VHH binders against Endoribonuclease YbeY (ybeY). Designs and how they scored, part 13

Target 1, 156 residues: Endoribonuclease YbeY (ybeY), of Chlorobium chlorochromatii (q3are0)
Amino acid sequence: MSLELCNSTRQAIPNKRLLQAIRMVVQGEGYEIATITGVYCGNRMSQRINRDYLNHDYPTDTITFCYSEGKAIEGEFYISLDVIRCNARHFNVTFEEELLRVTIHSALHLTGMNDYLPEERVAMQAKEDYYLQLLKTQKSISPQKSTDNAIFSCNS
Below, E stands for the ipSAE of ESMFold2; O stands for the ipSAE of OpenDDE; V2 stands for 0.75 times the mean of E and O plus 0.25 times the DockQ between their complexes.

## First folded at step 4 (VHH)

Design s93 (framework vhh_6qgx_2)
Fold by ESMFold2-Fast, scan of step 4:
Structure s93 (fold): chain B 156 residues (1-156), chain A 126 residues (1-126)
Amino acid sequence: as target 1 above (156 residues)
Amino acid sequence: QVQLVESGGGLVQAGGSLRLSCAASGRTFSTYAMAWFRRAPGKEREFVAAISGSGGSTFYTDSVKGRFTISRDHAKNTVSLQMNSLRPEDTAVYYCAAQYEFYYSSGSRYVTYDYWGQGTRVTVSA
């Protein structure tokens, strides 16, 4: 019953919109939130995670870990804000739009959606587009008493 | 890097109890889902129970619900399986497993790592 976001950077992020996006994806896919932690970090932290866990020495936009098998999700994700900024510029979209897209992508992975195959990647992109557009039209957060909303800063 | 070592197996009479333990070493263990699987002679491995990385969620196969309890001790970096009301059908080698699932975007890639112990034998006599 907890959904927590942590920002270890000086880059401002739209906390309420990110929480809304995560809830929208989880509920839309027919799941519940048991414990989800989202960590928004810089390239150094992303690079360290890649090195420590993937034997990979480069930053990525997101890494998602899912620990649950049922409808109540336990998991965490890490998003590199520096990579989001670069991608936003490259795709000519706002920082907030790119951040929401990658957050939606991470939440979809937590629901058990995989993207091993090209057709699976196309399906995931379609869902990203769907939820991103839904966020643009809804704009309102539905109150959820049974999911903890904790937003805090991480030490780096 | 992850290493798993099981203990607690043995011979027990039907209706008895055993507690299996799995000791883990490595720096990534707190992010892993931990599970117990078993394999009876001449059969394939089957799922028994799992506990999430946070320890907040547990999962059981139907045949052991209400009899087995999985738990985690974060301070000792161990996962345990308390087995009560044992039946001859529970006779198997029990394996501790750690499942490390992650995804990363843009490349749209998913990778799963399975770490396994060597197993501990449980024999339930009639």
Scores: ipSAE 0.013, ipTM 0.222, lowest interface PAE 8.2, mean pLDDT 76

Design s94 (framework vhh_7w1s_2)
Fold by ESMFold2-Fast, scan of step 4:
Structure s94 (fold): chain B 156 residues (1-156), chain A 123 residues (1-123)
Amino acid sequence: as target 1 above (156 residues)
Amino acid sequence: QLQLVESGGGLVQAGGSMRLSCAASGFTFSTYMGWHRQAPGKQRELVAKIKSGGTAYDDSVKGRFTISRDNTKNTVYLQMNSLKVEDTAVYYCARQYEFYYSSGSRYVTFDYWGQGTQVTVSS
């Protein structure tokens, strides 16, 4: 019954919009939030997680862990802000737009959406575009206020 | 940090009963959970599993063992009745989950395992 974001970096993130994006994706896909933790970290932490879980010694933009079956989602994701900044430059988009895209991507994974096959990647990208556009317009969608939603510092 | 801690094992006589507990830290038990066991010199085997849609059991324990969970306590139980000497093993609690990797985007399944609890059935 909680949605929480954790930022272990000194970089500012648009916390309200990130929470809005996650709620929008989960609800839009017909799911509910049981417990979702999003961790925004640097390359150092992202590389460490990648080594510990996948035995890879390089950073990645996001890693998503899905713990739930059925409609109520339990899970967590880790996003490297340094990789997001690099990707934003490469794709010639803003940091905020790339961050929202990857957050939406992670939330879609939490709903059980795969992107292993080419057709699955196309479907995933279409949903990323859809939710990004919804967030840009916003006039018909407002974030719900909830005491369960918070951004907090990740301790050690 | 995710942890699974088994408890409730010990020495029991054949025909007796025992209840094992598996407590989780760091997540809620709405996922697939299972009890496995490993007897000396044998491979680890699944004995019971539980998910939102039901339970399943290995034939060797069907009708004798019952798996259940208390989601409010984040605890999975294995009730063992009519114990036999051949049930002697270290019992492990395990969680199975889905893992999504963004670079190339793979679907991968990983398990978390507890440390185990020894069950010894005499006679």
Scores: ipSAE 0.012, ipTM 0.293, lowest interface PAE 8.4, mean pLDDT 77

Design s95 (framework vhh_brivekimig_d4)
Fold by ESMFold2-Fast, scan of step 4:
Structure s95 (fold): chain B 156 residues (1-156), chain A 126 residues (1-126)
Amino acid sequence: as target 1 above (156 residues)
Amino acid sequence: EVQLVESGGGVVQPGGSLRLSCAASGFRFSTYAMSWVRQAPGKGPEWVSSISGSGGSTLYADSVKGRFTISRDNSKNTLYLQMNSLRPEDTALYYCARQYKFYYSSGTRYVTFDYSSQGTLVTVSS
């Protein structure tokens, strides 16, 4: 059993929150994680993957490869952080919210959910909204003392 | 690097049985879904069966459902196809293949194979 994220860029990403999102989607949809690798990359890696597999010579926000047919998920996904930033600006949302949405979208694809038909797209968008909302309501326990005694991070 | 080598083909009479094997090397076998694909003389390739990396899920083409059984032994990196109640229509070159499905934001979905074996011939004739 493994879930691994790789960031091949110099841009910071909320690694623990992304892992939480993937686990939430997989378990919420009734599946288990066998092996999932998520790769966060730039336009050039995304273009290379598109070229090698799809004969596309342009970047896209995500490409998901599903290797499993059953309850235990085996697969990987690639997300272009540069495309995420562009889309966040276009949709008037934060980079983190768009990144979480696309990560949730990729995880839903790993469960076998399609979005090719209009009705499938509506269903997938509803699931994206559902899991984003769940993530917004799940918060870290804050220290009950002053912020000077933060559990997860201190000023260094 | 990646290699798939099959064996077990041959000539059988209608109603007979054969077991095909595919030895895999050069990758983490248990993390990939595997498939059997066949190509009859003068026809295009036909997908036969798939099995998930763990072996927990299997799929079959309607033409072979109930007659063929796909299985795997991850400790031996080997894929199997047990073929029972063989028919003349099952005559084909059989390939094992490492599969993946991919999706992207436009909603496009494909099933494809990144590596396949050289094939083993199965002939069913009286």
Scores: ipSAE 0.019, ipTM 0.387, lowest interface PAE 5.8, mean pLDDT 77

Design s96 (framework vhh_brivekimig_d4)
Fold by ESMFold2-Fast, scan of step 4:
Structure s96 (fold): chain B 156 residues (1-156), chain A 126 residues (1-126)
Amino acid sequence: as target 1 above (156 residues)
Amino acid sequence: EVQLVESGGGVVQPGGSLRLSCAASGFTFSTYWMSWVRQAPGKGPEWVSSIKGSGGSTLYADSVKGRFTISRDNSKNTLYLQMNSLRPEDTALYYCARTYKFYYSSGTRYVTFDYSSQGTLVTVSS
């Protein structure tokens, strides 16, 4: 099992909460993690990936690549912290809440959930709300457990 | 090494049919989404169709829905595109590709930027 997060920005992110969110979504949807890499980046990297892979010359909040089809997920996602910050201000929510929502959204895509059709988008938003609520209801004093996950620098 | 080898291109009259094939090797074919992508003369590449590794789900560009059928035979590591009711605007270089499943905050898009074949030319002319 490999679940790794990379932050190429100077912005602090809640690494433990993000790892928890990804694990909750993957397990909750009946999947397991083979290899997942989450990259938290700025608008320039997001715009470059969008241009290079999707032929779109603008930044986006998330881009998700899924390399597997079975229960063991292989994939990666890229989230622009600059877009997250902009969205948080626009929707009048905290940076952390918006970041968790988009991370949950990316993890749901890795499980094969689509949002191409309007009805699929509604289902996706309901799942985002569900997992975000589960994270919010957790007690801060819960016992801590050892993990096999790594948090690493993007320079590695 | 990953290899994709196409066959089946040619010249047909409008309303005709062609069947393209793509033989894949060097990876576990059944676990990857596969796509057909085309590039018309003087234009950028256009995604045509995608099929799930299991064959259980297919996606089509609006321009080809109802006319083209994508399929696969995982026992032979082969991808197919059955093209019916061909139109002059279907004239393009066609290639198969191993597919990344890409998602946006605003929708799902299937595109091919991993590995692709050398392509096969399909010409539809009167």
Scores: ipSAE 0.014, ipTM 0.224, lowest interface PAE 7.2, mean pLDDT 78

Design t01 (framework vhh_nb_b201; at its last look DockQ between E and O 0.06; V2 from the best seeds 0.00; counts 0 for: pae E 3.0 > 2, SAP .669 > .668, placed apart)
Fold by ESMFold2-Fast, scan of step 4:
Structure t01 (fold): chain B 156 residues (1-156), chain A 124 residues (1-124)
Amino acid sequence: as target 1 above (156 residues)
Amino acid sequence: QVQLQESGGGLVQAGGSLRLSCAASGFTFSRYAMGWYRQAPGKEREFVATIYSGGSTYYADSVKGRFTISRDNAKNTVYLQMNSLKPEDTAVYYCAAVKFYYSSGSTYKPLDYWGQGTQVTVSS
């Protein structure tokens, strides 16, 4: 089992909190981690992925790929830290809160939750809020049997 | 409309090889990650391998070193070369575009279509 985060930028991210958030969502939704890779990147990488998959030449906050069908999740996601920072300012929230929200959103997608329809978006937002509040209370879920790695990050 | 059509399955002895093909139509094939999945009787559908639009690959541990996924964008086709087949590889093999999601506020609909599958039977 593997849960790995990669930060391809020079921006600091709260690796332990992000790993905790991902585990909390996956376990809370009744799934297990087989292999999850989260990539935190800048606008150029996000823009390239967006171009390759959506024929758009602009960055986006997150793109999530879900490979598995069953209870053991295999997948990856890409989050643009520059878009997160912009969105945090727009929504008048902290960078960390927006980053956690989008990470939770990506993890929910890995469990198969859709947000195509308006009612699906409302349900997704409710679960984002739920897990964000759970993290604020610092209710930790016991670690899974997996190797957690942090790349290009500094400890707080 | 979107269509995925698998071919190349059959009956083979343990230790043998098969090459599966999946012909795709109705979407911009070159921009999607394509994957192979399999389902044995009485089991859930399991992931086998994926190939990204840029050519990078990822394999389930059960098939690493034995199976090779590849693609031909000019032909809108993805392949699975299966070597050193084992009875445990017996399953219906499915081709799929890998499900993806875009943006935390997106109404973008992911492509989530499956082919009819092709039976692979490996005798001991």
Scores: ipSAE 0.411, ipTM 0.714, lowest interface PAE 1.4, mean pLDDT 82
Fold by OpenDDE, look of step 5:
Structure t01 (fold): chain B 156 residues (1-156), chain A 124 residues (1-124)
Amino acid sequence: as target 1 above (156 residues)
Amino acid sequence: QVQLQESGGGLVQAGGSLRLSCAASGFTFSRYAMGWYRQAPGKEREFVATIYSGGSTYYADSVKGRFTISRDNAKNTVYLQMNSLKPEDTAVYYCAAVKFYYSSGSTYKPLDYWGQGTQVTVSS
């Protein structure tokens, strides 16, 4: 089991809370982490990934890739901090809150949740709200500190 | 049901202007990036512009300085102001809501909602 976060930017991010968010979502939804990599990047990298994998040549807030269909989650996501910052201002929330929300969103996708249908969107948003609130009220969820890999800086 | 409805297309002379609108429903509009795409006859659909939830914009090189994308979240509408139109801009213009989720399996695809398109014709 591995959970790793990579920050390719120079901007500080709440590493512990992000890890907590991902664990909270995965466990809360009844899944396990096999291999999850979260990459926090700028617009340049976001656009590159979007272009290369999704044929969209522009940056976006998050791109999530799920590689498993079972209860053991395998996947990765790419979150643009530049887009997050912009969205945070627009929604009149803190950068951290928006970042956590989008991270939670990505984690939910990894569990197989989708937002294709209106009902699914509503449900997913409700889940986002739930976990975000939970993070605000809980300082630390369960002890599996030992299985998480430390935050590392991306060289790309 | 997700719906995107484009309007504002038509025939215009080179150098003229058009303003496209796209009315959206069936999803949380403010949380989606909205975009415009276009497809000319015999060509692939191409990116034109996108506006993110935060209001930042991104344009194709071919339309930079001429086109402006904007949004009104209260009206669930995205706009494309097209100035200095060229014959090369002739295409069906599509509105899209974009949010990306990808799976290596068959269960999920990148999430794109598309309108039916509106025809823009620029005469020389």
Scores: ipSAE 0.042, ipTM 0.379, lowest interface PAE 2.5, mean pLDDT 85
Fold by ESMFold2, look of step 5:
Structure t01 (fold): chain B 156 residues (1-156), chain A 124 residues (1-124)
Amino acid sequence: as target 1 above (156 residues)
Amino acid sequence: QVQLQESGGGLVQAGGSLRLSCAASGFTFSRYAMGWYRQAPGKEREFVATIYSGGSTYYADSVKGRFTISRDNAKNTVYLQMNSLKPEDTAVYYCAAVKFYYSSGSTYKPLDYWGQGTQVTVSS
């Protein structure tokens, strides 16, 4: 299995907590990781992806691609740190809280949760709140080494 | 009225090559990422490769460097060039529109169609 995070910006992000959040969601929803790639980027990259799939020119906070069928997840997500900063200010929450919530949101999509219908949106938010609370009550990951904890700079 | 028809499979010796095709209709092909998936006997269907509408690609680790996905939007067709084939590549291969989501509170309903696929058998 491979879980890799790539940060193409100079903005520091809480890598260990982000990895923990993704693993927690995937395992908690009864799935396993085959390959997940998460890219934390600026608006420029997010805009390019949005044009390919959403036919609009502005960035969103995240885009998630779910490639897998079944319980072994293959997929990727892109999160714009610029949008996260703006949204955190708008919602009056910390940058880290907003980033964790959006990361959890993307992981929930990778497990097949939709948010197209109103009741689906309510369920999604409830799961986001649940995993955020679990992450707050969990201890930091023990010092056991894993190659999946590696941090990469995105070179383009 | 979504239709996906895979073709190009067959029996091939290990180390050989095959090119799969998938003809698509019943949806706006140029707006969707397309993917190849495969299912070996007794296993779940697994991801192989995707190509975005803009041409960028993504591959499962097990096929990276050996397989190449491509598309022709004018023909509503997606292809998979498979080189350096191994016995573990033996499977029925399917194409499908890749599911994607965004957090602005708007997602589309997935295209959930899985035709009969095309058999690839790699002999040792």
Scores: ipSAE 0.209, ipTM 0.615, lowest interface PAE 3.0, mean pLDDT 81
ESMFold2 (binder alone), look of step 5: mean pLDDT 82; pTM 0.821

Design t02 (from t01 with V98Y K99T T107R K109V; framework vhh_nb_b201)
Fold by ESMFold2-Fast, scan of step 4:
Structure t02 (fold): chain B 156 residues (1-156), chain A 124 residues (1-124)
Amino acid sequence: as target 1 above (156 residues)
Amino acid sequence: QVQLQESGGGLVQAGGSLRLSCAASGFTFSRYAMGWYRQAPGKEREFVATIYSGGSTYYADSVKGRFTISRDNAKNTVYLQMNSLKPEDTAVYYCAAYTFYYSSGSRYVPLDYWGQGTQVTVSS
């Protein structure tokens, strides 16, 4: 199992809950984790990735790259915590709820779900709601503690 | 079923104002970026303004300082306040809902929903 999260910001994130969410989505959709790296970053990194790969010069909530073709997922995603904070206020939800929803969304992309077609987007939103509610009802302890409130950097 | 319905168009004299509304249904409105585009006869559809899900806005240079885009998530509605209208603003105005996501291994494609359009005519 290679599932790693890193936070390049000074903002604390609920590492155990995020890992739980990713595992729940991947397993729930019938996939396995080969190697997944989740990067929680600021607007500057998100904006650079958008500029370099999508020719857009603005930050976005998530950018997801899936490298695998089979059941064992290889991929990475980038989530802007600045955008999450803004979205949480805009949607009148907690920072943690918005963060979990966007993390679930990114994990769904890694399972091959697209949102290019209207039907695909509706299905994806339904899956986001499903896994988010499932997480709210399951507060079981995860094995071994993660650095939930520590300041840390992404692997260099 | 996704639907976008524009309203508020009409005939107005140069220097006047109009407010366009776009009522949305069939999707999680608050999660989408909302935009306004316009198309004058014989021309390509051009971008006017965008408001992102988080509330930030971006405007075409031709309308900057005259138009204001806003949204009301409780009403699933996006608005375009148009001030200091000019004859060159005459066009059919379209509401759009879109999202941008990228997955490596496939080309990204924005998910676009379009309304039927509303005519704005600005007389000299």
Scores: ipSAE 0.012, ipTM 0.159, lowest interface PAE 8.6, mean pLDDT 78

Design t03 (from t01 with K99T S103G S106T T107Y; framework vhh_nb_b201)
Fold by ESMFold2-Fast, scan of step 4:
Structure t03 (fold): chain B 156 residues (1-156), chain A 124 residues (1-124)
Amino acid sequence: as target 1 above (156 residues)
Amino acid sequence: QVQLQESGGGLVQAGGSLRLSCAASGFTFSRYAMGWYRQAPGKEREFVATIYSGGSTYYADSVKGRFTISRDNAKNTVYLQMNSLKPEDTAVYYCAAVTFYYGSGTYYKPLDYWGQGTQVTVSS
């Protein structure tokens, strides 16, 4: 049982709220955490991962890999903080709100939700809104799991 | 460049054992679920076993208790230990790197990397 976040940038992120958001989505959708690694990075790393694994030569806000077949999730995601900042400005929301939204979106992908079709994107956005609202009304700490999580710098 | 190379297949009598190996290169092996699939003549490819990046395993009912999947991340290799082989286990066995990935605002689908396969023949 491991949930770890890695920040490869010099930009501060709200690690406790990000961990809370991931747990909330996974539990809310009826799944459990086996091993989840979230990597917060810049455009260069996002573009490199997109190129190496997806054959896309451009940065994207998130790339999510799900390795699990059952209800215990094994996976990882990569979020470009540079893209988050750009999106926050475009959608006229705060950086933190956009970051939480994209983190929730990545966690929803880990549960098997996709967004290939317009109707799927609408459903995904509704779930994002739902969990963002729940997050705003909940306490930020779970004493049972606080010591099991780590946030560290990474590039590999 | 992603490459998967299976080995260890052959002819064996019913009740015998074989150990298959799959050597992987060109991707971050330790981050991917690895699986074994098999295909008998005239049939579709069938799931056999998966081992996830965190070490969890899952087996098809037909092989549970007889086959064991394992991995060695230092050697970028996944193994399938096959015991108590039956004639119905006769097939070409394939190694696969399996992952489902998603990206915001872009069409994505499951990624599967396949090896060339290794023939297993079990005589009665």
Scores: ipSAE 0.015, ipTM 0.250, lowest interface PAE 7.7, mean pLDDT 78

Design t04 (from t01 with V98I S106T T107R K109T L111F; framework vhh_nb_b201)
Fold by ESMFold2-Fast, scan of step 4:
Structure t04 (fold): chain B 156 residues (1-156), chain A 124 residues (1-124)
Amino acid sequence: as target 1 above (156 residues)
Amino acid sequence: QVQLQESGGGLVQAGGSLRLSCAASGFTFSRYAMGWYRQAPGKEREFVATIYSGGSTYYADSVKGRFTISRDNAKNTVYLQMNSLKPEDTAVYYCAAIKFYYSSGTRYTPFDYWGQGTQVTVSS
């Protein structure tokens, strides 16, 4: 049983808050943590993973790998902090809020939730908003942001 | 028990062709995306091609137009047809089975299972 976060960048991240978000999502969706590794990285690592698997040479905000099929999750995710900063500016939200949203989104993917169809994207956004509100108790309105099938390039 | 078994590798002259096969057992093949990777001596393992459960395909730039990935769900087998082979295609080729697909910007699945590999050697 482990939940570990790695930050390969010089940017500070709210480690304890991110761990709280992941546990809240996994437990809230009725799952358990077997082994989850979250990697916070630059756009180069995100681009390499996209290129290696789908031959796309651009960064994404998150790439999530789920290895398990049952209620005990084994998996990992990679979040580009550079893309998070770009998206935060675009949606006029704080870096921390965007980071928490994408971390929640990645954790939801680890529970088997997908975002291929428009209705699935709406469902994902609703759950992102729900968990963000739980973490930021008493927020009246959760920021509205679609992370599904959206890539916002600010690094070129 | 999950198993992936590659076959069809061998020695071939530049410009030649080979067809690799990967026989799968122990899982519901039709629900998995299937991929091919390769690793040359002293290099990291690199992506070659993938075919999704729905039949769509994606190729590395280095092989596009020369290699074709296909699948036969009735036989639980994925294939890689390799044409116009070059010395730089020399590598051990690995079959992989992928179930879960998640990315905000691009569709991507992790590799759940790997085969043991089959050697392809292309002489000049």
Scores: ipSAE 0.017, ipTM 0.198, lowest interface PAE 7.0, mean pLDDT 77

Design t05 (framework vhh_nb_b201)
Fold by ESMFold2-Fast, scan of step 4:
Structure t05 (fold): chain B 156 residues (1-156), chain A 124 residues (1-124)
Amino acid sequence: as target 1 above (156 residues)
Amino acid sequence: QVQLQESGGGLVQAGGSLRLSCAASGFTFSSYAMGWYRQAPGKEREFVATIYRGGSTYYADSVKGRFTISRDNAKNTVYLQMNSLKPEDTAVYYCAAVTYYYSSGSRYTPLDYWGQGTQVTVSS
C-alpha cells in the first residue's frame, strides 16, 4: 500500500488532512489503496497535462488517472493550487476547504465515479459534501502511521 | 424534484422588520451558495445577499447593516432578516441556489435554482 503526496509548489498544504481525506473516501466507497500518488502543482504543470492528455490549453482544478481494475486502486491525480486559490476566493470559502473538496473529488474519480452528465455531477457533489462533513467531525483523529509517505517536493 | 419555497413576505410600515424563509428540497443544500434577490416593479432583478458554502456572507451596499442572511443546513433553509425597512425595499424577493461543478477536463457548469418569490411591501 502506497499513498504519496507531491507538492511541486512553494505553497504549504495540509498533508495529514489530505491523506486522511483520501483514505476516508477510498475506504468509504468500499475500495482499498494499492498505489495512489497525488500531485499538487501550479498552473504551468496543470496546463501542460491538460494540453498533453485532453488537448486543452488552459489550467484545470484536477486531472485524475485510474490505472487499476477491481477494488485495489492504482492511480494518480494532479491538482492546481493556483486554480484552488482562485476558486476559494470566488466562492468565499477557505483555501483549505476548497483544497479538501477537490482532493475528495479526485479520490471519488479514482473509485470510478463519473461526472460527465448533469445528474452524475449532482451525485458527485453530494458525495463531496458527505465526505467533507465527515472529515470535519473526525478532525481530531491523529493520522495513523503507515507506509504512506508525504512528499514535500516533486521533481519536474 | 428540486424546489425552493419562499415565505414570510407581507405588508410592513417603514422602519419595521420582516423575516423571510426559503425551504429547499431535492438537492444537496449544504453544497450550494444560497442567495436572495429582489425585483421591484419596472426594474431588473437585483442582488440582495448571499451566504456561501463555508458560511461567509456578502451583501449589496443598499442593505448592508440592515439585512442579515443565515442558513440552517439541518433544516435545508436559508433566512433573510430584514430590519429598518424602507419603501425602496418594496419588491418580490426570490431565493436562489447556485453552485459550480469542478470536473476533470470539462468546463464548470453552473446550476441555478430559483424560487417563485414572496412579495414584500413597505408603506411610507
Scores: ipSAE 0.012, ipTM 0.120, lowest interface PAE 8.9, mean pLDDT 77

Design t06 (from t01 with Y52W S104G K109T; framework vhh_nb_b201)
Fold by ESMFold2-Fast, scan of step 4:
Structure t06 (fold): chain B 156 residues (1-156), chain A 124 residues (1-124)
Amino acid sequence: as target 1 above (156 residues)
Amino acid sequence: QVQLQESGGGLVQAGGSLRLSCAASGFTFSRYAMGWYRQAPGKEREFVATIWSGGSTYYADSVKGRFTISRDNAKNTVYLQMNSLKPEDTAVYYCAAVKFYYSGGSTYTPLDYWGQGTQVTVSS
């Protein structure tokens, strides 16, 4: 019954469009929202969460926690806006496009999708492309052979 | 309530085989990664194998080529086929469901709920 976004940075985010994206993914995958909290943060908070839970001391684009059982999703995600900016420049896309893509990715994780193996990453990237196109109010399109790789830093 | 029930353990000679099963209930099984872990006396619990919701698998180096993890979503069951068993495989084997994800080299963490475990003993 609740979907909330929190921005702990001074960077502007398109709140209503992000909410629309999350609802579209959850509904499209056959789920409903019980409680979802999305936190948009900087690199320091992202590094802290990685360190506290995974013993990783580097920032990542998103971390997703799923607490729910069944079709009503309870969970939260954390997205590093600094990593989004870096990735947007690297892929030559807008900040908003990359932010929407990673938000869709996080919502897909909340439905139980993973991207651990290369074939799973390809499948998830196809879903990301699908929902991005759908969000543009166009009919569904079969994604091309896209291999959007994870990026931790724009100076790797 | 999440419930995980392991079975199939026992005593086997080195070089033998066993098939472990884990019956799951109380959650949407097909949407979860499922894993096997083991713990020998006086040692920490260690990872053995995982199978993701999409069917992809990952194994600890110590069991790769000898063990096979599989799942049957219609039966809400995950299996571990253990071949070429060695005395060092002796342990209590546990089933776990996972809910944690992150981007940039995806990982998992088990739920607070584990199965009760099943004992595997391999004699030399």
Scores: ipSAE 0.020, ipTM 0.285, lowest interface PAE 5.4, mean pLDDT 77

